# Ledger of designs, part 29: VHH binders against Uncharacterized protein MJ0448

Target 1, 256 residues: Uncharacterized protein MJ0448, of Methanocaldococcus jannaschii (q57890)
Amino acid sequence: MIKILVDNTAYKKFFAQHGFSALIEINNKRILFDAGQNSITLRENLRLFNEKEGFDYIVLSHGHYDHCDGLKYVIENDLINGKVIAHKDAFLDKYAGNRYIGIDEEIKEYLLKKADLEIIEEPYKIDKDIIVSGYVPREYEYEMEEFQCIKDGKRVKDEVNDDMFLIAKGILITGCSHSGIINVVEYGKKLSEIKGVLGGFHLVGVSDNYLNRIVDYFKSQDFWIMPMHCTGFKALTKLSQLNNFVYGHVGKIIGI
Short names: E, the ipSAE of ESMFold2; O, the ipSAE of OpenDDE; V2, 0.75 times the mean of E and O plus 0.25 times the DockQ between their complexes.

## First folded at step 20 (VHH; framework vhh_7pa5_2)

Design x6 (from w3 with Y58F; at its last look DockQ between E and O 0.92; V2 from the best seeds 0.84)
Fold by ESMFold2, look of step 20:
Structure x6 (fold): chain B 256 residues (1-256), chain A 120 residues (1-120)
Amino acid sequence: as target 1 above (256 residues)
Amino acid sequence: QVQLVESGGGMVQPGGSLRLSCAASGFEFDDYRMSWVRRAPGKGPEWVSVISWSGGSFSYADSVYGRFTISRDNAKNTLYLQMNSLKPEDTALYYCARDETWHESGFDYWGQGTQVTVSS
């Protein structure tokens, strides 16, 4: 079962916030995919779902604050029961323009020094039904927001090589798809049968030509899509017209 | 109710310094990223600086880098901006703001502002 814990849109009693988080419960494992941007939103939405237990795995889709800084709650309440899975670049200092958008320094220090941190680059199988992608190859042309990071004391372009997704029983879960949503889905198809795709497609600010290409791509697919978070309102108005569109929000529960 | 109250503005000559404070109440201050934002006369808002919830991560607009220092004291629910080497172009109304998203300068709450005037 997949529960949407944090998103820019929320159902009735739940709290909305810019960010993403999902809880995956399958095969007696509790997996937290991203944590949103702060403690209070994650805490309150978990409470509203009556979710009290810790997590056997935490998967970080990439190292931006709106996906990771909700870990403050998880850390303060000793809710990490097992591994934290991330790419090494998740821990770089990251910027959009000059605005810092990376993980809070105290959270980074905890994850690097105290957590059972599993750094991956290649696909990582949690279970026969659960795969974390690792690095996503950029084989298809895509548009992305320009980001920067600090490597070896130098400010360089950030390709967000730490962008990762998770597949649980054919449901692909992505944080922001900074590697390009077509790259995400096509790589996912190499790893598993795909029955649905949910999360952020990062289509805010893209050209109309690229957006039309994305719409055409998904029109031809046999799986449902539930674009959320950083997908953007303009893109949602176009994608919502597809027969395979599903409206997503905090409070949504997906059976698997 | 969420409340942000700025103070510490005033008049200063070029090259001078000021320290701004922002008293926060009505929310869990140490759970939020905070920013300073300024408005020069007749202009739109300009983001100045951001600091993470713990205070350990921060950054600055190019226009103030090396001259301004953002900090926070979570025990006192207070945000600070130390402004050194002030220039006439720093003249503006300075706001303390709760930072939600980098897209479209997303600030969900801000105060009434404190005026900084840099002139000879």
Scores: ipSAE 0.737, ipTM 0.898, lowest interface PAE 1.6, mean pLDDT 94
Fold by OpenDDE, look of step 20:
Structure x6 (fold): chain B 256 residues (1-256), chain A 120 residues (1-120)
Amino acid sequence: as target 1 above (256 residues)
Amino acid sequence: QVQLVESGGGMVQPGGSLRLSCAASGFEFDDYRMSWVRRAPGKGPEWVSVISWSGGSFSYADSVYGRFTISRDNAKNTLYLQMNSLKPEDTALYYCARDETWHESGFDYWGQGTQVTVSS
């Protein structure tokens, strides 16, 4: 099953936060996909789910704080039982304008020096039913706000090459889809049969034309969608009109 | 209830220094990013600086880079802004803000502000 732990929208008793995290439990494995932006939301929602055990795998979709800094809780409570999977660029200092939006330095230090860290660029199979994407090819045009990062001591444009997703038994889980949601899904199709897509679609601030393209794209797909996190209200409004739309929120449990 | 209380503002001459403090209460301070934001007369809010929960990561607006230093003491639930080489254009009401997102509307709580006036 998949439990939504962190999202911008919460249902009933659960806590909402700008960010994303999901717990995936299949094949006797516990996988934490992202961790939200801080300890409090992750901690409280885990508590509310009555989740007490550690994680066999931690998968970071990309190196932004609203997906990673919640690892503070995980680290401080010794809940990492296995591997942390990330892209190398997730550890770069990242900026939106001049605002640092990368991972907290202490978290980076821990992951790089103390964790069993698996750096990937190619698809990584956890088992027969679970695959982490690695780098997502950009075959289709997409809109994305401008980010920057530090590479080789220089501030450069950040294409967010560290953007990754996970597929568990046909369910595609994406953190923010900086690669463009169509690129994410189409690459996902190459890796596995897709039954559903959930997570942040990153459609905040996009043009109406692009949004309409995305809506048309999903209208033609045979899988369900659960846009969350950074999808945006305008996009959610339009996407919610589709027959394959599923409302997502913290506290939701998806069977797989 | 969440509270942010700024202090340390005042009037200084150009080239002078001030150290602002922000006392936080009512929430787990060390779980949140914190920012300084300022509002000059007749202008909209301007983001100044942000610091991660541990204090290990931070950044600055171009306008203050090299002159201002953000820091925090999580044990004291306090955010700081050391302002050196102050300029008249730094004159503003300075706010401590809890940083929920990196978006423009990403501050969910602000203090009352502390006035900084730089004038000869």
Scores: ipSAE 0.901, ipTM 0.946, lowest interface PAE 0.5, mean pLDDT 95
ESMFold2 (binder alone), look of step 20: mean pLDDT 82; pTM 0.821

## First folded at step 21 (VHH; framework vhh_7pa5_2)

Design y1 (from u1 with Y58W R98K; at its last look DockQ between E and O 0.86; V2 from the best seeds 0.00; counts 0 for: pae E 3.9 > 2)
Fold by ESMFold2, look of step 21:
Structure y1 (fold): chain B 256 residues (1-256), chain A 120 residues (1-120)
Amino acid sequence: as target 1 above (256 residues)
Amino acid sequence: QVQLVESGGGMVQPGGSLRLSCAASGFEFDDYRMSWVRRAPGKGPEWVSVISWSGGSWSYADSVEGRFTISRDNAKNTLYLQMNSLKPEDTALYYCAKDETWHESGFDYWGQGTQVTVSS
């Protein structure tokens, strides 16, 4: 099962927050994919799902605060039972313009010094049914928000090489798709049959030409899509008209 | 129910200093990134600085870097802005906010702000 724990939209009793998190439970494994931006939203939504147990794996889709800083709750309550999986660039100091958007320093220090941290660049199998992508090749043109990071003491463009997705039994889960959603899906097809795609497509602020290309791409696909989080309202108004669109929100449960 | 109360503003001469405070209540303060935003006369809001929930990560707008220092005391539910080497262009109404991601919805404003006026 996949449960949406954090998103910008929530259903009924659940709490909304800008960020993303999903719980995946299959084959005796509990996997937390991202943690949202704060402790209280993650805690309360887990409580409302009656989810009390720790996590065998934590997967960080990339090193932005709205995907990682909810780990405050997980760390403070000793809920990490196994490995944390991330790309090494997740731990860079990251900026949008001058605004810091990276992982909180206290969380970063814990993950680097105390967690059982698995740094990956290539596809990583958690189970026969669960694969984490690692680095996503940028084979298709895409539009990306201008981000910066600190490398070797210098501020440089951040390509967000730490952008990763997870596939569980054909369901592709992405945090923000900073590598471009077509790149994410096309690479995912090389790793597994795809039955559905959920998460952030990061289409806020993209050109109309690029957005139309994304709509046309998904119109021809034989899997459902559940765009959420950073996809953006304009993109949602167009994607929601597709026959394979599914409305996503905190509280959603996807059977697998 | 969320309440943010700014204080510490006033009139100062160029080169002076002020320390702004923001008293927070009605939410779990240490779970949130916090920011300072200002609005100069006749202008829209301008982001000034942000600080992570632990206080361990922060950043500033170019216009204030090196002169302003953001900090927080999670035990007292209070956010601070130390403003040094003040300039006339720092004249503005200053607000504290719970920082939600800027690129989609902007900042929250919960109080009336505190006025800072830098004039000869």
Scores: ipSAE 0.404, ipTM 0.760, lowest interface PAE 3.9, mean pLDDT 91
Fold by OpenDDE, look of step 21:
Structure y1 (fold): chain B 256 residues (1-256), chain A 120 residues (1-120)
Amino acid sequence: as target 1 above (256 residues)
Amino acid sequence: QVQLVESGGGMVQPGGSLRLSCAASGFEFDDYRMSWVRRAPGKGPEWVSVISWSGGSWSYADSVEGRFTISRDNAKNTLYLQMNSLKPEDTALYYCAKDETWHESGFDYWGQGTQVTVSS
């Protein structure tokens, strides 16, 4: 099953924040996909789910704070039982304008120096039913905010090459889809059959034309969608009109 | 109840220095990114600086880069802003804010602010 641990929208008793995290339980494996942006939200939602055990795998969709800094809780409570999977660029200092939006330095240090860290750029199979995408090819046009990162001591444009997703038994889980949601899904289709797509679609602030394209794209798909996190209200409003739309929020449990 | 109380403001001459403090209570201070924001007379709020929960990562607006230093003491639940080489254009009410998102209006809570006036 998949439990939504962190999202911009929460249901009932659960806590919401800007960020994303999901717990994936499959084949006797516990996978934490992202961790939200702080300890308190992740901690409380785990508690509310009555989740007490550690994680066999931690997969970081990309190196933004609202997906990773919640690892503080995981680290401080020794809940990492296995591998941490991430792209190398997740560890770059990242910026939106002049605002630092990368991972907290202490978390970076721990992951790089103490964790069993698996750096990937190609698809990484955890088992026959679980695959992490690696780098997502950008074959289709997409809109994204301009980000910067520090490479080789210089501030450069950040293409967010570290943007990754995970597929568990046909359910595609994406953090922000900085690669473009169409790119994410189409690449996912190459890796596995897709029966559902959930997570941040990163459609905040996009043009109406692009949004319409995305809506049309999903209208023609035969899988369900559960857009959350950075999808944005405007996009959610349009996407919610589709018959394959499923409302996602913290506290949601998806069977797999 | 979340509380953010700024202090340390005052009047200084151009080129002077001030050190602002923000006392935080009512929440897990060391779990949150914290920012300084300022509002100059007749202007909207301007983001100044952000610091990650551990204090290990930070950044500044271009207007203050190289002059201001953000820091925090999680043991004391306190956020700091060392302001050096102050300029008249730094005159503003300075707020401590919980940082939720880097998007516009991405702050959960603000303090009452502390006034900084730079004038000859």
Scores: ipSAE 0.913, ipTM 0.953, lowest interface PAE 0.5, mean pLDDT 95
ESMFold2 (binder alone), look of step 21: mean pLDDT 79; pTM 0.800

Design y2 (from u1 with G56N; at its last look DockQ between E and O 0.87; V2 from the best seeds 0.81)
Fold by OpenDDE, look of step 21:
Structure y2 (fold): chain B 256 residues (1-256), chain A 120 residues (1-120)
Amino acid sequence: as target 1 above (256 residues)
Amino acid sequence: QVQLVESGGGMVQPGGSLRLSCAASGFEFDDYRMSWVRRAPGKGPEWVSVISWSGNSYSYADSVEGRFTISRDNAKNTLYLQMNSLKPEDTALYYCARDETWHESGFDYWGQGTQVTVSS
């Protein structure tokens, strides 16, 4: 079962926030995929789901605060029961222009020094049904806004190599898809059969041409899609016209 | 109800210093990123600085980098902006804003602002 904990859109009593988080329950494992932007949204939505238990795994899709800073709640309430899985670059200081958009330093410090942190670049199998992608190859053209990060004390372009996704029994969960959603899905197909794709497709601000390519791409796929978070309204309006489109929001429960 | 109240503004000569404060109430202050934004006469809002919930991560606009220092005291629900080496172009109404994204549209709450005037 997958519960959408944080997203830009909420249904009924749930709270919306720019960010993403999902709870994945499978094979007696509780996996927190990302944690949203802050404690309040994650906390409240967990409460509303009547979720009280900790997490066997925490998977960070990438090192932006709107996916990670919600870990404050998790950390402060000692809800990490197992491993935290992340890419090494998730811990870089990251910027959009001059705006710091990386993970809060306090959270970084905890993860690096206190958590059972698993740094991965290659696919990481949690079990036979659950795999974390590692680095997503960029074989297909994609559009992404310019980010920067600090490497070796220098501000450089951030390619967001830390962008990862998780597959649970054929359902691909992506945080922001900075690698490009086609790259994400095509790489996912190499790792597992894909029955559905949900999460942020990062289509805000993309060109019409690119958006059309994405729409055409998904039109030809045999799995359902649930674009959320950073997909953007314009993209959602087009994607929603596809027969395989499923509306996603906080409070959504997906069976697996 | 969310409230943000700025203070500390005033008139100073070029090269002078001011320290702005923002008193926050009505929400869990330490759960939110906070930003300073300023509006100069006849201009749109300009982002100045952002600070993470813990206060341990922050950044600045190029125009103020090296001169301004953002900080916060979560125990006091207060955001600060230390402004040194002030310039006439720093003249603006300075707002405290609760920050939910890395762009200006992500500020969901603003204070009334405190006026900073830098003039000889």
Scores: ipSAE 0.855, ipTM 0.925, lowest interface PAE 0.5, mean pLDDT 95
Fold by ESMFold2, look of step 21:
Structure y2 (fold): chain B 256 residues (1-256), chain A 120 residues (1-120)
Amino acid sequence: as target 1 above (256 residues)
Amino acid sequence: QVQLVESGGGMVQPGGSLRLSCAASGFEFDDYRMSWVRRAPGKGPEWVSVISWSGNSYSYADSVEGRFTISRDNAKNTLYLQMNSLKPEDTALYYCARDETWHESGFDYWGQGTQVTVSS
């Protein structure tokens, strides 16, 4: 099962927040994919799902605070029972313009010094049904928001090479798709059959031409889409017209 | 109820200093990113600085870098902005804001603001 724990939209009793998190439970494994941006939202939505157990794996889609800083709750309550999987660049100091958007330094220090941290670049198989992408090749043209990071003491453009997704039984889960959503899906197809794609497509602020290309791309696909989080309202209004669109929100449960 | 109450504004000569405070209540303060935002006469809001929930990650707009220092005391539920080497261009209404996203409309709660006036 896949439970949406954090998203910008919540249904009924759940809490909304700018961020993303999903709980994946299959094959006797509990996997947390991202954690949202703070402790209270993750905690309360887990409570409303009656989820109290720790996690065998934690997967960080990339090193932005709205995906990672909910780990404050997980760390403070000793809920990390196994590995944390991330790309090494997740731990860079990251900025949008001059505004810091990286992982909180206290969380970075814990993950780097105390957690069982698995740094990956290549696809990583958790089991026969679950794969984490590692680095996503940028084979297709895409639009990306301008980001910066500190590397070797210098402020440089951040390509967000730490952007990763997870596939569980053919369901692709992405945090923000900073690699470009077409790059994410096409690489996912090389790793597994794809039956559905959910998460952030990062289409906020993209050009109309690019958005139309994304809509046309998904119109031709043989899988459902559940765009959430950073996809943006304008993009959602267009994607919702597709026959393979599924409405996503906190509280959603996807059977797998 | 979420409340943010700024204080510490006033009138000061160029080159002077002020320290702004923001008293937070009605929420778990140590769980949220916080920002200072200012609104100069006749201008829209301008982001000034952000600080992470722990206080250990922070950044500043170019216009204030090196002169302003953001900090927080989570035990006192208080956000601070130390403003040194003030310039007439820093004249504005300064708001404490709960920071949610760097995108449009990125603050979900605001204080009433405290006026800073740098003149002579």
Scores: ipSAE 0.738, ipTM 0.898, lowest interface PAE 1.6, mean pLDDT 94
ESMFold2 (binder alone), look of step 21: mean pLDDT 82; pTM 0.818

Design y3 (from u1 with T101S; at its last read DockQ between E and O 0.93; V2 from the best seeds 0.87)
Fold by OpenDDE, fold request of step 24:
Parts: structure tokens; sequence; C-alpha cells
Structure y3 (fold): chain B 256 residues (1-256), chain A 120 residues (1-120)
């Protein structure tokens, strides 16, 4: 099953925040996909789910704080039982304008120096049913804010090459889809059969033309979608009109 | 209740220094990104600096880079802003703000602010 741990919207007793995290339980494995923005939200939502055990895998979709800094809780409570999977660029200092939006340095240090860190660029198969994407090819045009990062000591444009997703038994889980949601899904299709797509679609601030293209794209798909996190209200209003739309929020449990 | 209380403001001459403090209470301070924001007379709020929960990561607006230093003491639930080489254009009400989302340019809590006046 998949439990939504962190999202911009929460149901009932759960806590909401800008960010994303999901717990994936499959084949006797516990996988934490992202960790949200901070310790308290992740902690409380785990508590509310009555989740007490550690994680066999930690998968970071990308190196933005609202997906990673919640690892503070995981680290401080020794809840990492296995590997942390990330892209190398997740550890770059990242900026939106002049505002640092990368992972907290202390978390970076822990992951790089103490964790069993698996850096991937190519698809990484955890088992027969679980795969982490690695770098997502940008075959289709997409819209994204301009980000910057420090690479090789220089401030450069950040293409967010560290953007990754996970597929568990045909359910594609994406953090922010900085690669473009179509690129995410189409690449996912190459890796596995896709029965559903959930997570941040990153459609806030996009042009109407692009949004319409995305809507049309999903209208033509035979899998369900659960846009969350950074999808944006405007996009949600349109996507929610599709018959394959499923409303997602913290507290949601998806069977797989 | 979440509370942010700024202090340390005052009047200084150009080239002078001030150290602002923000006392946080009512929440887990060490779990949150914190920012300084200022509002100059007749202007809208301007983001000044941000610091990650541990204090290990931070950044500044171009206008203050090299002159201001953001820091925090999580044990004391306090955010700091060391302001050196102050300029008249730094005159503003300075707010401590809890970060929620860069995407929405959102700070979910603000203090009442502390006045900084730089004048000869």
Amino acid sequence: as target 1 above (256 residues)
Amino acid sequence: QVQLVESGGGMVQPGGSLRLSCAASGFEFDDYRMSWVRRAPGKGPEWVSVISWSGGSYSYADSVEGRFTISRDNAKNTLYLQMNSLKPEDTALYYCARDESWHESGFDYWGQGTQVTVSS
C-alpha cells in the first residue's frame, strides 16, 4: 500500500505542508519516498498513521528542501534501515532566485558521509515490482521555473536533473515532476506498465496552453491520476474534471 | 501559539552595525526554515535572508550580500541577523518570518518587526 505522508492538503486529523512524502509498503519492504519539508510534519503524520518502524529504502525525488529536510526526523530517530537512493545533483546547492531551496547542509552531510547512499543516474530496480527512474529524459517540451545551482563552484542554471520518480507495481510516484509530467509519465511507461500516477505535477504558474496540453494528455490516458503538492489549484480544477482523477491528500491510502 | 518577537533594532550611522534577534516560541523552531524580511518606507516587503533548520544552509538578497549574516541558535529558539556596513537604504522595519513555501513566496508567521534606521 501507499500512504501519503506529506502534501499541501491534508484530510481530517493529518498535517499539511508544502512538500511531499509517501510511504510505500510492498513485498515486505518499507520505502520512504521523500520526507517533506520538516521533521514535525513527517513525525506527526507518521504517528497519526500509527507508523513506528523504520524504512528499508529512502528515495529522494530531488534535492529541494520541501522533499528532503523532513529526513531530520528519520535520521535523528535512526529510522533508516537500508539504502538512501538519490541523484548526484540532489546534493547541489540550489536556488530560486537568491533564495536557497536546496537540502539542509546537515542532512546532506549525513547522507553523504554516514548513510548507505546509492547514487543513481540510470534506473535502479529495488525488486521486480519497484524501480527508481534515475534521470528523466526531456523528450517533450515542458514549462518550469528558472532555478540555479552551484556546480563546479559556479552558479549555473539548474535543469533539476536530479528529478526522479518511483514505480511500485505500476503506480508511479513523483515528487515534483520538474522534468515535466509528460516526460515523467512517458519515461515511466518505458520502465513499467502504469496503472496510476500520483504526486506533484508542478503545474503552478504554467501557461494556459501548456496546462491544456497536459489536461489533454491525461484525458487520453487509461490510468488514474492523483495530482498533489505543487500541481496547483488551477491545474487541479481542470484535472479534477477528468474521469480518471482521484483526489489525493495526506492521510490517503492507496492499495497496490 | 506561534510567536516571533524581533529585537535589536535602533538608529545607527551609515557604516554602523546592528544585531537583530528573533525569539521564537510556540513551535518546534529547529524544524523550520527562517527568513528575515524588511519593509522600507513606501515600499513592499523585501526578502533579506533565509536559513535552513540546522543553520547550515543560507542565502541573502543581493542588496545585503556580504554585509549581513544570518544565523540561529536552535537551543535558544533564536534567529539572528548581524548587519554590518549599514546604509541608509537599509532603513526598514525588519521582520522575522517562518518559511513555509518558496513557491508561494509564503511565510506563515511574522513577528511585529523591529525598526532599523540608518541615518547620519
Scores: ipSAE 0.926, ipTM 0.959, lowest interface PAE 0.4, mean pLDDT 96
Fold by ESMFold2, look of step 23:
Structure y3 (fold): chain B 256 residues (1-256), chain A 120 residues (1-120)
Amino acid sequence: as target 1 above (256 residues)
Amino acid sequence: QVQLVESGGGMVQPGGSLRLSCAASGFEFDDYRMSWVRRAPGKGPEWVSVISWSGGSYSYADSVEGRFTISRDNAKNTLYLQMNSLKPEDTALYYCARDESWHESGFDYWGQGTQVTVSS
């Protein structure tokens, strides 16, 4: 089962917030993929799902606050039963323009000093049905929002090399796809058969030509798509016209 | 209900200092990022500074970097902006805002604002 815990859109009793989080339960493992941006939204949506148990794995799709700072709840309630998986660049100080958008310093310090942290760059198998991508090769042209980070004391362009996705029994889960959603999906196809793609496609602010290319790409695919979070309203308006579109929101449960 | 109440504005000479405060209530203050935003006369909103929920991560607009310091006291549910070396171009109505997203303005709740005037 995959349960959408945090997204910009919520259904019925659930709470919406800018950010992303999903709970994956398969093969007697509980995996938290991202944690949203704060404790209260994650806590309340977990409560509404009657989810009280800790997590065997936590996977960070990338080091932005709206995917990681909900870990405040997880840490304060001792809910980490196993490993935290991330790319090393997730812990850089990150900016959109001059606006800090990285992980809260207390969370970074906990993860680096106290957690069983597994830093990856290559594909990582949690088990035979669960793969975390590691670094996503950028083989297809894509548009990315301008980000910056601090490396070696210097402010440089952030390519978000820490952008990662997870595949669970053919369902590809992505936080924001800062590496480009076509790059995410095409790399995912090299790692596993793909039955569906869910999460943030990060199509806010992209050119019309790029958006049309994305729509055309997904139109011919044999898997469903559930774009959420940072995909953007304009993109959703176009993607929702596709026969393989699925409406996503907090409260959604996907069987696997 | 969410409430954000700014205070500490006033009239100061160029080079002077002010400390703005924002009293927060009606939500779990220590779960949220917070920002200061300002509106100069006849201008649109300008983001000034942001601070993460713990206070450990923060940043500033280029126009105020090195002169302003954002901080928070989660025990008192209060956000602060220490403003030093004030310039006439800092004259604005300063708002405390609950910060949510970097993609757009990103502020879902705003205070009433406190006026800062830097002249003579």
Scores: ipSAE 0.793, ipTM 0.916, lowest interface PAE 1.3, mean pLDDT 94
ESMFold2, look of step 21: ipSAE 0.773; ipTM 0.905
ESMFold2 (binder alone), look of step 21: mean pLDDT 81; pTM 0.817
OpenDDE, look of step 21: ipSAE 0.916; ipTM 0.955
ESMFold2, look of step 22: ipSAE 0.770; ipTM 0.906
ESMFold2 (binder alone), look of step 22: mean pLDDT 81; pTM 0.815
OpenDDE, look of step 22: ipSAE 0.916; ipTM 0.955
ESMFold2 (binder alone), look of step 23: mean pLDDT 82; pTM 0.817
OpenDDE, look of step 23: ipSAE 0.921; ipTM 0.958
ESMFold2, fold request of step 24: ipSAE 0.773, 0.769, 0.750; ipTM 0.907, 0.906, 0.900
ESMFold2 (binder alone), fold request of step 24: mean pLDDT 81, 82, 81; pTM 0.816, 0.819, 0.817
OpenDDE, fold request of step 24: ipSAE 0.924, 0.926; ipTM 0.959, 0.960
ESMFold2, last read: ipSAE 0.781, 0.778, 0.778; ipTM 0.910, 0.910, 0.909
ESMFold2 (binder alone), last read: mean pLDDT 82, 82, 81; pTM 0.816, 0.818, 0.817
OpenDDE, last read: ipSAE 0.924, 0.924, 0.925; ipTM 0.958, 0.959, 0.959

